# VH-VL binders against TBCC domain-containing protein 1 (tbccd1), part 4

Target 1, 147 residues: TBCC domain-containing protein 1 (tbccd1), of Danio rerio (Zebrafish) (Brachydanio rerio) (a4qp31r305to451)
Amino acid sequence: PPGSRLVLMSQVCKQTLAKDSEKLNDVNIKLHRCSEAFIYLLSPLWSVTLDKCRNSTLVLGPVRTSVHIQSCENVRVVCVAGRLTIGGSFNCTIHSLTPTRPLLLPGNASLTLGPFHTQYPTLEDHMASAGLAVVPNLWNQPLLFGV

## First folded at step 1 (VH-VL)

Design c10 (from c01 with heavy chain R101T E102D D103Y Y104W S105G G106S W107E D108Y; framework fv_ciduvectamig_arm2)
Fold by ESMFold2-Fast, scan of step 1:
Structure c10 (fold): chain C 147 residues (1-147), chain A 123 residues (1-123), chain B 110 residues (1-110)
Amino acid sequence: as target 1 above (147 residues)
Amino acid sequence: QVQLQQSGPRLVRPSQTLSLTCAISGDSVSSNSAAWSWIRQSPSRGLEWLGRTYYRSKWYNDYAVSVKSRITVNPDTSRNQFTLQLNSVTPEDTALYYCATDYWGSEYAFDIWGQGTLVTVSS
Amino acid sequence: QSALTQPASVSGSPGQSITISCTGTSSDVGGYNYVSWYQQHPDKAPKVLLYEVSNRPSGVSSRFSGSKSGNTASLTISGLQAEDQADYHCSSYTSSSTYVFGGGTKLTVL
């Protein structure tokens, strides 16, 4: 079933990784300890988790359920997602389009939040595939949890 | 090989400012891979982290709540060093002071330490 | 006033295994995998033994291992040796972007 497959990307370092394959449709992505990388995952995704990533830029296709950012430093994330949570992270910039309020978990410092600004040819089709085609953007209304 | 070398006065009077310097060799104080901390040790308080400075497109500081109103940790790029200033000292600030750094790959652990400076706050 | 709780002392004989605990809260030990352990011999600066709960720096003996369950991290020293006699300190990153230490544990090798 959709959302049952996990793709683990570990230690992507000092490289550009670009994927737009239909094989990534509705998969869960976990990125762990990626550093000095530019990662483009331009497919409709089920969920994305970033853990302990540093000095990296991630540009994501629409993410149906959630983007979770944990223990990251100097990371830029550009995403459309059902939910966004950020914990334990430092000097990160997130440009998002989310129908729910971003959740700020404990341990964050120097976060910059902005609106989603990216465009690519199949984006609107991918947004529809992820159930995100006609939704409000609450990027500027974060919730602070565990203070 | 990164090394930290400390210098500064060992005796400070109550109400004065304690000032210590940590000289860095083997890396730049503005390295994006490092954060530069001061940690002290006393019998009554054990090890206590005081604060840090680090460069990530701009300079940042983090300070422990217990000293936040009195402390400054400041980089000096021209001399490749960083300093601790602790204002309005009291006898409770008597401690062995260390500078230390955490690096990329040791994830929020202090892997390089200075030799330590015993500072006495008295009379 | 130590933020993390460690036993004041522990002792063992050569060849034994000992464990030192480090208990915090969900805002430090329980909330992050950023627990580190330090060994300190008399009149020396602390030396990092473990980082991220269980990772060893190069040059640290495999006799030192770490684990975490909930709000408690543990350092285990197996095959205890005379040179292991030292003070052991735990530390954790916190939700306030700061660091806290435990009170320290004195290990006596009998």
Scores: ipSAE 0.007, ipTM 0.538, lowest interface PAE 10.7, mean pLDDT 86

Design c11 (framework fv_ciduvectamig_arm2)
Fold by ESMFold2-Fast, scan of step 1:
Structure c11 (fold): chain C 147 residues (1-147), chain A 122 residues (1-122), chain B 110 residues (1-110)
Amino acid sequence: as target 1 above (147 residues)
Amino acid sequence: QVQLQQSGPRLVRPSQTLSLTCAISGDSVSSNSAAWSWIRQSPSRGLEWLGRTYYRSKWYNDYAVSVKSRITVNPDTSRNQFTLQLNSVTPEDTALYYCARGEWDYGYFDLWGQGTLVTVSS
Amino acid sequence: QSALTQPASVSGSPGQSITISCTGTSSDVGGYNYVSWYQQHPDKAPKVLLYDVSKRPSGVSSRFSGSKSGNTASLTISGLQAEDQADYHCSSYAGSDTYVFGGGTKLTVL
């Protein structure tokens, strides 16, 4: 079933990684210890987790359930997601379109939040596939939890 | 270690179906980190990827456009193997056929079978 | 009939460096960073040397390196050794969950 598969992308380092295949449709992505990388995952995804990534830029297709960013440093993320959670991260920039308020967990410093601004040819179809077509954007209304 | 062992007829007549089997040892055909491909090699065409099967939450197949109308790649979980069926063969299908394990992702073919030379002739 | 263009042959002497090119289009090599390279000795199955343009599998010598510029990917072999004499094949993701190969390059170590 959709949402049951996990794809682990570990130690993507000093490279550009771009993927747009329908085999990524409805999968869970975990990116772990990626550094000095440009990563484009331009498919409708189920969930995305970034853990301990550094000095990298990530551009994501629409993510149905959640994007979770944890313990990242000098990372730029561009995403459309059902929800966005950020914890333990420093000097990160997130450009998002989310129908829910971004959740800021403990440990963050020097975060910059902005609206989603990217376009690619199949984006609208992917947004519909992820259940995120025609949703409000609450990127500028983050919630602080703990700290 | 993981091993791939190929078997099947080495002589097929034109218009018949070419059928090959790849038996997997040391890994599962339903492993969610792998995709299972058929690749052939001929002097005139070099290497040519034909198709693959893989398991995510259900089975998927992908096929090269050139063979899509006559190819089937099928997994068999009970025997831990996968097969190639290629219908309506012609002498152009004469080649050395390999099964291969690929990374599920847009990756590469990290493990290859021994190869099976298939001749299509009358 | 190969989708990707490689030189038919290349040669070098032991200790030299050689480069093998693999040229496609914006729909394969130029459009994605999923180029892989394979080494094939006579009467043997191909063996992966590089994937994702420049990544080495465990156990592959650092003498093998890869790069890409535009629609052309390159395999460079430094410090040529006699055992490097083989055929080299490139492959690329070609969109829509399909893959293409080059025609192969025969490397002769003089």
Scores: ipSAE 0.006, ipTM 0.531, lowest interface PAE 13.3, mean pLDDT 86

Design c12 (framework fv_ciduvectamig_arm2)
Fold by ESMFold2-Fast, scan of step 1:
Structure c12 (fold): chain C 147 residues (1-147), chain A 127 residues (1-127), chain B 110 residues (1-110)
Amino acid sequence: as target 1 above (147 residues)
Amino acid sequence: QVQLQQSGPRLVRPSQTLSLTCAISGDSVSSNSAAWSWIRQSPSRGLEWLGRTYYRSKWYNDYAVSVKSRITVNPDTSRNQFTLQLNSVTPEDTALYYCARDTYVYEGSTTYYFDYWGQGTLVTVSS
Amino acid sequence: QSALTQPASVSGSPGQSITISCTGTSSDVGGYNYVSWYQQHPDKAPKVLLYEVSNRPSGVSSRFSGSKSGNTASLTISGLQAEDQADYHCSSYTSSSTYVFGGGTKLTVL
């Protein structure tokens, strides 16, 4: 069923990784300890978790449920997501389109938030597949919790 | 070039507080690119990491579970130094104590090692 | 006891190669590529020899190399020289954001 698969991308280091396969449709992605990497996952995804990633840039296709960023440093994320949460992260920049207010958990410092700006040929179809085609963008209205 | 210079009492009585200072030259104790750690060495336990302090928009500390209830690692930006305070010492705390620069930047760092060490201070806990 | 397992001693003759192992768990050596090695001469502070399993700081001889397989990291010293006689300590970052050390290995150059 949709949302049941997990794809783990661990220790992607000093490389560019680009994927746009329908095999990533509706999967959960976990990126763990990636460093000095440029990662493009241009498919409609179910959820994405970034954990302990450093000095990396991530460009994500639309994420139906949530993007969770935890314990990251010097990371740039470009995403469309149902929900965005960020905790324990330093000097990160997130360009997002989210219909819900981004949630800032404890432990963050030096975060920069901006609007989603990226284009690719199948983006509108992927947004529709993820249920995000006609939604407001609340990127500039974050909620703070415990900070 | 980074140099670490240690100072403090070498004899402490059981139940008292062990206090050591590490003076830094060639770097800032509030540098975003480093943490500052205490490590001890004894014949019975070998090398043992005790804790760190580091600055990332605010000051943070991390401590080893074995000493967490008794330890404080505290920075002093005005003197460019950091200190170890270990309460309620016992003879088991007798060791050679080192300060070190820790490449821990924050969770998500790609390096985790000690690139510069102080000269070491032998602390004896005895009545 | 130390959290990481190293042999207590190793020996070799000048010109030979020796290997020192460092075994941990999936929460330290096996979980991350953050193993470092330190050389310690008598009455001196430890000095970093390798970090991130196999990276050498400036000034460290290419005779020193590192590797890792599963839960075991290894330090190899090729072309042994008299000045290599020292204690060698391995260390690893842990899932708790702490550090653990091995018991140390005394290298004797015969």
Scores: ipSAE 0.000, ipTM 0.512, lowest interface PAE 17.4, mean pLDDT 86

Design k01 (framework fv_roconkibart)
Fold by ESMFold2-Fast, scan of step 1:
Structure k01 (fold): chain C 147 residues (1-147), chain A 119 residues (1-119), chain B 112 residues (1-112)
Amino acid sequence: as target 1 above (147 residues)
Amino acid sequence: QVQLVQSGAEVKKPGASVKVSCKASGYTFTSYAMNWMRQAPGQGLEWMGWINTNTGNPTYADKFQGRVTFTLDTSISTAYMELSRLRSDDTAVYYCARDYYGDSWFDYWGQGTLVTVSS
Amino acid sequence: DVVMTQSPLSLPVTLGQPASISCRSSQSLVHSSGNTYLHWYLQKPGQSPQLLIYKVSNRFSGVPDRFSGSGSGTDFTLKISRVEAEDVGVYYCMQGTHWPYTFGQGTKLEIK
């Protein structure tokens, strides 16, 4: 069923990875210890978790449920997501479109938040597929939690 | 205290294989990649490749592809480098060194293993 | 492969005097992330290499402040402000921007 698959991307290092495959539709993505990388995942995704990534840029297609960023350093994330949660991260920049307030967990420092502003072919269709077609953007109204 | 301890010196005949070990302690083994280098007598350093200690996937420099194999035993925090079809020009000190994935600077090195290939 | 060229290859220095080592790469070492992965190592006689400087100019923990690194693009320099007896050995530059990683030939620093 949708949302049941997990695609693990570990140690993507010193490379550009670009994927727009229908194979990624409605999958869960976990990116673990990616470094010095530019990663483009331009499909409607179920969820995305970034764990211990550094010095990297990630551009995501619309994420139905959540984008969770944990223990990252010098990372830039560009996303449309149902929820955005950030914990334990340093010197990260997130450009987002989220209908819910971004949740800031303990351990963050030097975070920069900005609005989503990117386009690619099929983006509108992917937003509809992820249930995010017409929603308000609360990127500038973060909520502090557990601090 | 971070330590990388390598196996002892070896003498091999041409055509043989050698397997060098590198045992890590003082840190989480799977949090760092392990790189292998060699240094022929009186010569400079040469990078051979690296192994992802979390997945076990190796990457070899083209010069060594087909002759070198990197493996792990995570239960004892040990990495291995096996070099086959040895030639006299494989005589060198072989080093392991850790690298945080993509940083490329080797902050801790093993003490080196001298491999001598002679007839 | 990226070729790393060091000069001089032999560097006799009087104790207490400054020393300078040059490293030139055949290609730019600026990575797409904006970082420059040029590092310096010292190999003392009979020992493993040890990290001195990473990413052009950052001193590794425990490295004395008499060591400094500088440079950009393809031209890099390691300087020792006042050479001490413990600084004897072979100095290597290394690039980690491009796979395969490559080292310079090494510069042997000796006290006169």
Scores: ipSAE 0.000, ipTM 0.541, lowest interface PAE 12.9, mean pLDDT 87

Design k02 (from k01 with heavy chain D99E Y100G G102D D103W W105Y; framework fv_roconkibart)
Fold by ESMFold2-Fast, scan of step 1:
Structure k02 (fold): chain C 147 residues (1-147), chain A 119 residues (1-119), chain B 112 residues (1-112)
Amino acid sequence: as target 1 above (147 residues)
Amino acid sequence: QVQLVQSGAEVKKPGASVKVSCKASGYTFTSYAMNWMRQAPGQGLEWMGWINTNTGNPTYADKFQGRVTFTLDTSISTAYMELSRLRSDDTAVYYCAREGYDWSYFDYWGQGTLVTVSS
Amino acid sequence: DVVMTQSPLSLPVTLGQPASISCRSSQSLVHSSGNTYLHWYLQKPGQSPQLLIYKVSNRFSGVPDRFSGSGSGTDFTLKISRVEAEDVGVYYCMQGTHWPYTFGQGTKLEIK
């Protein structure tokens, strides 16, 4: 069923990775220990977790459930997601479109939040596929939790 | 063999700056991050930050932000730590140490550089 | 910041006897990857710290079998099965799960 498959992208280092395949539709993505990478995942995704990633840029297609950023440093994320949570992260920039308030967990410092302003062919179709078409954007209303 | 060799001891007056070097050998310099730590006399270890040796991008612990600068000279496999506006409580042994980008631990350390700040 | 607490801070031990050092963290060190980034270093008198154990229980290259690490979550232990004269120094635990990296206060092992 949709949302049941996990794709682990481990140690993507010093490279550009671009994927737009329908094989990533409704897939859970976990990126861990990626460094010096430019990662483009331009498909409707189920969830995305970034963990211990450094000096990387991530551009995501619409993410149905959540984007979770943990223990990241010098990371730039561009996403449309049902929920956004950020913990333990330093000097990260997130440009988002989220219908829920971003949740800031303990341990963050030097975070920059901004609105989503990226376009690619099929984005509108992917937003519909992820259940995110015509939603409000609460990117500028974060919640501080556990501090 | 992996070796990190640091510059010699320094004596500075309050308000001065100090620049410590760390020369790496025995491995590909740009494949590992370089971290900086310090240890005041009789005290424990304190992490100061790290620098990406491939990109040159530094990250500083909040306590040192604005006073410390990490730089590289990749042509000679050397990392530098410069600490400005020195105070007496900056007296410490300063260490460089190597970290794999996904390790979160340090395998090899430099021998340390004693920086003494006295009025 | 994550606070790392070691006990005891002073550990006098007789040659050939076992020694045990505790390290506790103020937050769980279990990372979402399943790894636990808790490491042990030894600083011999007048020397730089040297890595002994990484990720709770992995012995670093060249470290004798008499050293072992264990633990989970917030509670960790370093054990030396039979203390030798060369084991004298200050032992530090360190966490690498959360930024900034933090160290314990150190445990001074000395021969009595």
Scores: ipSAE 0.000, ipTM 0.510, lowest interface PAE 15.2, mean pLDDT 87

Design k03 (from k01 with heavy chain D99S Y100D G102E D103G S104F W105A Y108I; framework fv_roconkibart)
Fold by ESMFold2-Fast, scan of step 1:
Structure k03 (fold): chain C 147 residues (1-147), chain A 119 residues (1-119), chain B 112 residues (1-112)
Amino acid sequence: as target 1 above (147 residues)
Amino acid sequence: QVQLVQSGAEVKKPGASVKVSCKASGYTFTSYAMNWMRQAPGQGLEWMGWINTNTGNPTYADKFQGRVTFTLDTSISTAYMELSRLRSDDTAVYYCARSDYEGFAFDIWGQGTLVTVSS
Amino acid sequence: DVVMTQSPLSLPVTLGQPASISCRSSQSLVHSSGNTYLHWYLQKPGQSPQLLIYKVSNRFSGVPDRFSGSGSGTDFTLKISRVEAEDVGVYYCMQGTHWPYTFGQGTKLEIK
């Protein structure tokens, strides 16, 4: 079933990576220890986890369930996602469209939140595929969670 | 069992092309990068490049740029290395090896393919 | 390209004795992630290379405790505490920090 496949991308370093393949439709993505990378995953995704990534830019197609950012530094993320959580991260910028309030976990510092304003030719179709409609964007209403 | 199985030895004439295959089994093919190395008789290891098995994007060492092409057939978990305009000094054992994206250590290697370029 | 220099190139050792191989890089191997991508491989006669140590000091699965790696920056060492007959072969260091990836010339370990 959709959402059962995991794609692990570890240590993507010093490169630009662009993927818009149907192979990524409805998959879970885990990005671990990527650095100095520009990563474009322009497919409707199930979930995305970023862990220990540094000095990188990530542009995602619509993510049905969640984007989780943990222990990242100097990372820019551009996404449409059902839910967004950020923990343990420093000097990160997230441009998002989320129907739920972003959840800020302990350990963050110097975060910048902004609205999603990026376009690409198949974006509308991918939003439909991910079960996300144009809905209220709560990017500017984060919730602090934990101490 | 995680393994990489390469195609058999080949003898080519100068100016020809050779295509070596590397079939993966026992793991998810697209979760690991595939690297290519060669070793001339009695010499050390030389890295030729790698291909991202998830995206299909190859990276070639400058020495081989323009002569080597890395491709994939994900339906059969197989990577290919094609080297064109062969010269006598291309005689070597060619290896494929898997690496994760965490440290680029080559943890699983193919058995090697001997390519002999006859002049 | 980063030049990897190994010494000695030939290492005759007596069974049961320790052995040590040095590897130097022409520039720092510390990556922006904080990791150092220096790996050691063993190529036994007639076989493919096999991974021994990754990221300076981590033993790969199945590698005996007698193998250890150490070092930082540009200077690295592989040590074998008690050489056994099956340790014969050519040892290579490799760097994965800078493109293109490069190997040392190899150190041939022989039993005397």
Scores: ipSAE 0.000, ipTM 0.487, lowest interface PAE 20.1, mean pLDDT 85

Design k04 (framework fv_roconkibart)
Fold by ESMFold2-Fast, scan of step 1:
Structure k04 (fold): chain C 147 residues (1-147), chain A 120 residues (1-120), chain B 112 residues (1-112)
Amino acid sequence: as target 1 above (147 residues)
Amino acid sequence: QVQLVQSGAEVKKPGASVKVSCKASGYTFTSYAMNWMRQAPGQGLEWMGWINTNTGNPTYADKFQGRVTFTLDTSISTAYMELSRLRSDDTAVYYCARGWYEDSYGMDVWGQGTLVTVSS
Amino acid sequence: DVVMTQSPLSLPVTLGQPASISCRSSQSLVHSSGNTYLHWYLQKPGQSPQLLIYKVSNRFSGVPDRFSGSGSGTDFTLKISRVEAEDVGVYYCMQGTHWPYTFGQGTKLEIK
């Protein structure tokens, strides 16, 4: 069933990784301890978790359920997601389109939030596949939690 | 004024451990990384690693992995470097320095240094 | 690890004359972002290092315009247009593109 498969991407280091395969459709992605990397995952995804990543840029296709950023440093994330949560992170920039208010958990500092501005050839189809084709953007209305 | 003040000189025997402190003032402690370097007498600078002051997550250079520990006490804006199993070639001045997380990646404010002497 | 090689190791200069220090890296310092993370530090006798130039050519706040940095890829140069007495010390290049961060061996600038 959609949303049941997990793809773990650990220690992607000092490289550019670009994937647009339909094999990533409706997959949960966990990126763990990636550093000095440019990562492009241009498929409709189920969920994405970033944990302990640093000095990296991530460009994500539409994420149906959630993008969770945890314990990251000097990371740029560009995403369309049902929900966005950020915790324990420093000097991160997130450009997002989210129909829900971004949730800021404890431990963050020097975060920059901006609107989603990226385009790629199949984006419109992927947004429809992820259930995000017609949604409001609440990127500028974050909610602080546990501070 | 922005400054980093380190603990005083230490004399240790081989096999002992040393813990150096670095107290920050004049800026938001958690907004900059803390880097650690050392310099043996008459030698050049060597990078030991860094710690994320917001999350407490350390990164160690391979040469020091397993012997060095970076920790924080954010309530007093202080970073610590503990080096264990000391050898005579660990004799050096140890520096802390704040680093920029943005694309500059430079270290713009340095502590005064702590001389650690390891002798039998 | 990226090896940083400085030349010369000893640089005697007459006051008011120009000085030039070279720094070569064992591999390219161009980051995938297009930025080059090469920095220059000065350590005056008995003092902590101080940042002079960051990202190849940007003078740090308060650094006199006598100092300039240039270069690309693997070859970098620090120039002082007119050496002053306060410029004496050891100059280090440092790379922040590749982990672990590494310093050159240092260039000692002395007045003749």
Scores: ipSAE 0.000, ipTM 0.484, lowest interface PAE 19.1, mean pLDDT 85

Design k05 (from k01 with heavy chain Y100L Y101S G102Y D103G S104E W105Y; framework fv_roconkibart)
Fold by ESMFold2-Fast, scan of step 1:
Structure k05 (fold): chain C 147 residues (1-147), chain A 119 residues (1-119), chain B 112 residues (1-112)
Amino acid sequence: as target 1 above (147 residues)
Amino acid sequence: QVQLVQSGAEVKKPGASVKVSCKASGYTFTSYAMNWMRQAPGQGLEWMGWINTNTGNPTYADKFQGRVTFTLDTSISTAYMELSRLRSDDTAVYYCARDLSYGEYFDYWGQGTLVTVSS
Amino acid sequence: DVVMTQSPLSLPVTLGQPASISCRSSQSLVHSSGNTYLHWYLQKPGQSPQLLIYKVSNRFSGVPDRFSGSGSGTDFTLKISRVEAEDVGVYYCMQGTHWPYTFGQGTKLEIK
């Protein structure tokens, strides 16, 4: 069933990885310990987690449920997602389109938030597939957690 | 506890091949890259390359390109380094080490495997 | 390849006294990200190398406060404020900024 598959992408180092396969449709992606990488995942995804990634740029197709960024440093993320959470991260830039307010968890410093402004062929079809075809963008209304 | 256990010492003739194993325990094998180094007797450390334990893709230093092969057996959390066409100057202790800092530095090392190449 | 040069090569020290090791690189180790990938390892007699300090000045888990690292660009220093018997071994600096990764030739610390 959709949302049940997990693809682990770890140790992507000093390389460019580009994937637009329909085999990534409705897949959960975990990116773990990626460094000096440029990663394009241009498919409608179920969820994306970034953990302990650094000096990398990620461009994601629409993510139905959530993008979670944890313990990252000098990372740029471009995404459309149902939900965005960021914790333990330093000097990261996120350009997002999300119908929910971004949630800032404890441990972040020097974060830059901006609106999603990327286009690729089939983006609108992928947004529809991810249930994000017509949604407001609350990128500029983050919530702080952990008082 | 993180532990890397390497195979035992080997004695080889010039022209032969040697295959050293490095068995990992105490962590998720596919979450950390594995690097290989060597140290000739009385000499310093030399980096040979690394392997992505999730994809199995190796990267070799130019000096070893064409003679070294890095492989994995994920089912037993083991990385392998095979060096072919051995020369006497390949005599060294070979180390595996886990990459904590995303391809940048090595936090835990195996105990080393002495490979002696002599006639 | 980036050449890493350590000095001194041999360092006899009296117990309780400070020790200092220099490491110089043939090229700047400042990465385009702003980080400097200069690390220090200790190889005790008969043992594998162990990580002491990473990215110039960060102590690895379990490393005593008496160890400190400093430097920038091409010139780096490892200091031990009060040498203890367990500190005997060969110290190596390593750079991870430029591929391939390279090590210094090593500094042997001995107790007088």
Scores: ipSAE 0.006, ipTM 0.613, lowest interface PAE 8.9, mean pLDDT 87

Design k06 (from k01 with heavy chain S31G A33Y T53P T55S N57G P58T Y100S Y101W D103Y S104E W105T; framework fv_roconkibart)
Fold by ESMFold2-Fast, scan of step 1:
Structure k06 (fold): chain C 147 residues (1-147), chain A 119 residues (1-119), chain B 112 residues (1-112)
Amino acid sequence: as target 1 above (147 residues)
Amino acid sequence: QVQLVQSGAEVKKPGASVKVSCKASGYTFTGYYMNWMRQAPGQGLEWMGWINPNSGGTTYADKFQGRVTFTLDTSISTAYMELSRLRSDDTAVYYCARDSWGYETFDYWGQGTLVTVSS
Amino acid sequence: DVVMTQSPLSLPVTLGQPASISCRSSQSLVHSSGNTYLHWYLQKPGQSPQLLIYKVSNRFSGVPDRFSGSGSGTDFTLKISRVEAEDVGVYYCMQGTHWPYTFGQGTKLEIK
């Protein structure tokens, strides 16, 4: 069933990884300890979690449920997502299109938020597949969670 | 400037428990896993496990599962390691160390805490 | 658990001479990502271990260029081109490819 598969990408280092496979449709992606990497996952995804990644750029296809960024440093993320949460992260830049307010959890410093302004072939079809076609963008209205 | 400062030496009787603290400064505490290691006198290093300070999630090496507990106090950037049911062979210097990013190793270490278990 | 075996266990060296330490793993340390997580530590007398070399051949911050690492798969070497008095201590190799993380038994470098 959609949303049941997990693809773990661990320790992608000093490389460019580009995937647009139908095999990534509706999967959960976990990226763990990736560094010095450029990662393009241009498929409609179920969820994406980034944990302990650094000095990397991620460009994601539309993510149906959530993009969660945790314990990252010097990372750029470009995404369309149902929900965006960021915690424990330093000097990160996120360009997003989200119909919900981004959630800023404890431990962040030096974050830059901007709007999503990227295009690729099939993006509109992928947005429809992820249930994110024609939604408002609340990228500039983050919510802060204190203690 | 990254620093990890551990609590002072302890002398315990067999069967007791010990709780070692590790206070972090110079970086975002929740951004890095904290690992615990020990070193018996004249012997090598042994990995005990790690804790994710953002989630509280832990992994314990099999040898210590059931005897060790890792905890946190994020308000003071401090991690704790509690080892129970102490035996004489638990006599060692215990270290906390910050997880390196992307390298699966440890970049900065605490000064160590000597725990002596004797009757 | 992956067993890390170092040789020699004791290494007396004359000041200014080169030194070489070997580390062998019971299993390949090449991770599925293509990275090899073999690292070297130095523990000076009375001090905590300090990272010298990470991922086979990369020097950690502040580590002098006389230290170098090499190797692949299961066989690795740490070299010191000219030993200085401050290099005295126990050297450990460590693997991070397989859980749990494991260390070699250590090589004690002494000035003769």
Scores: ipSAE 0.000, ipTM 0.515, lowest interface PAE 14.1, mean pLDDT 87

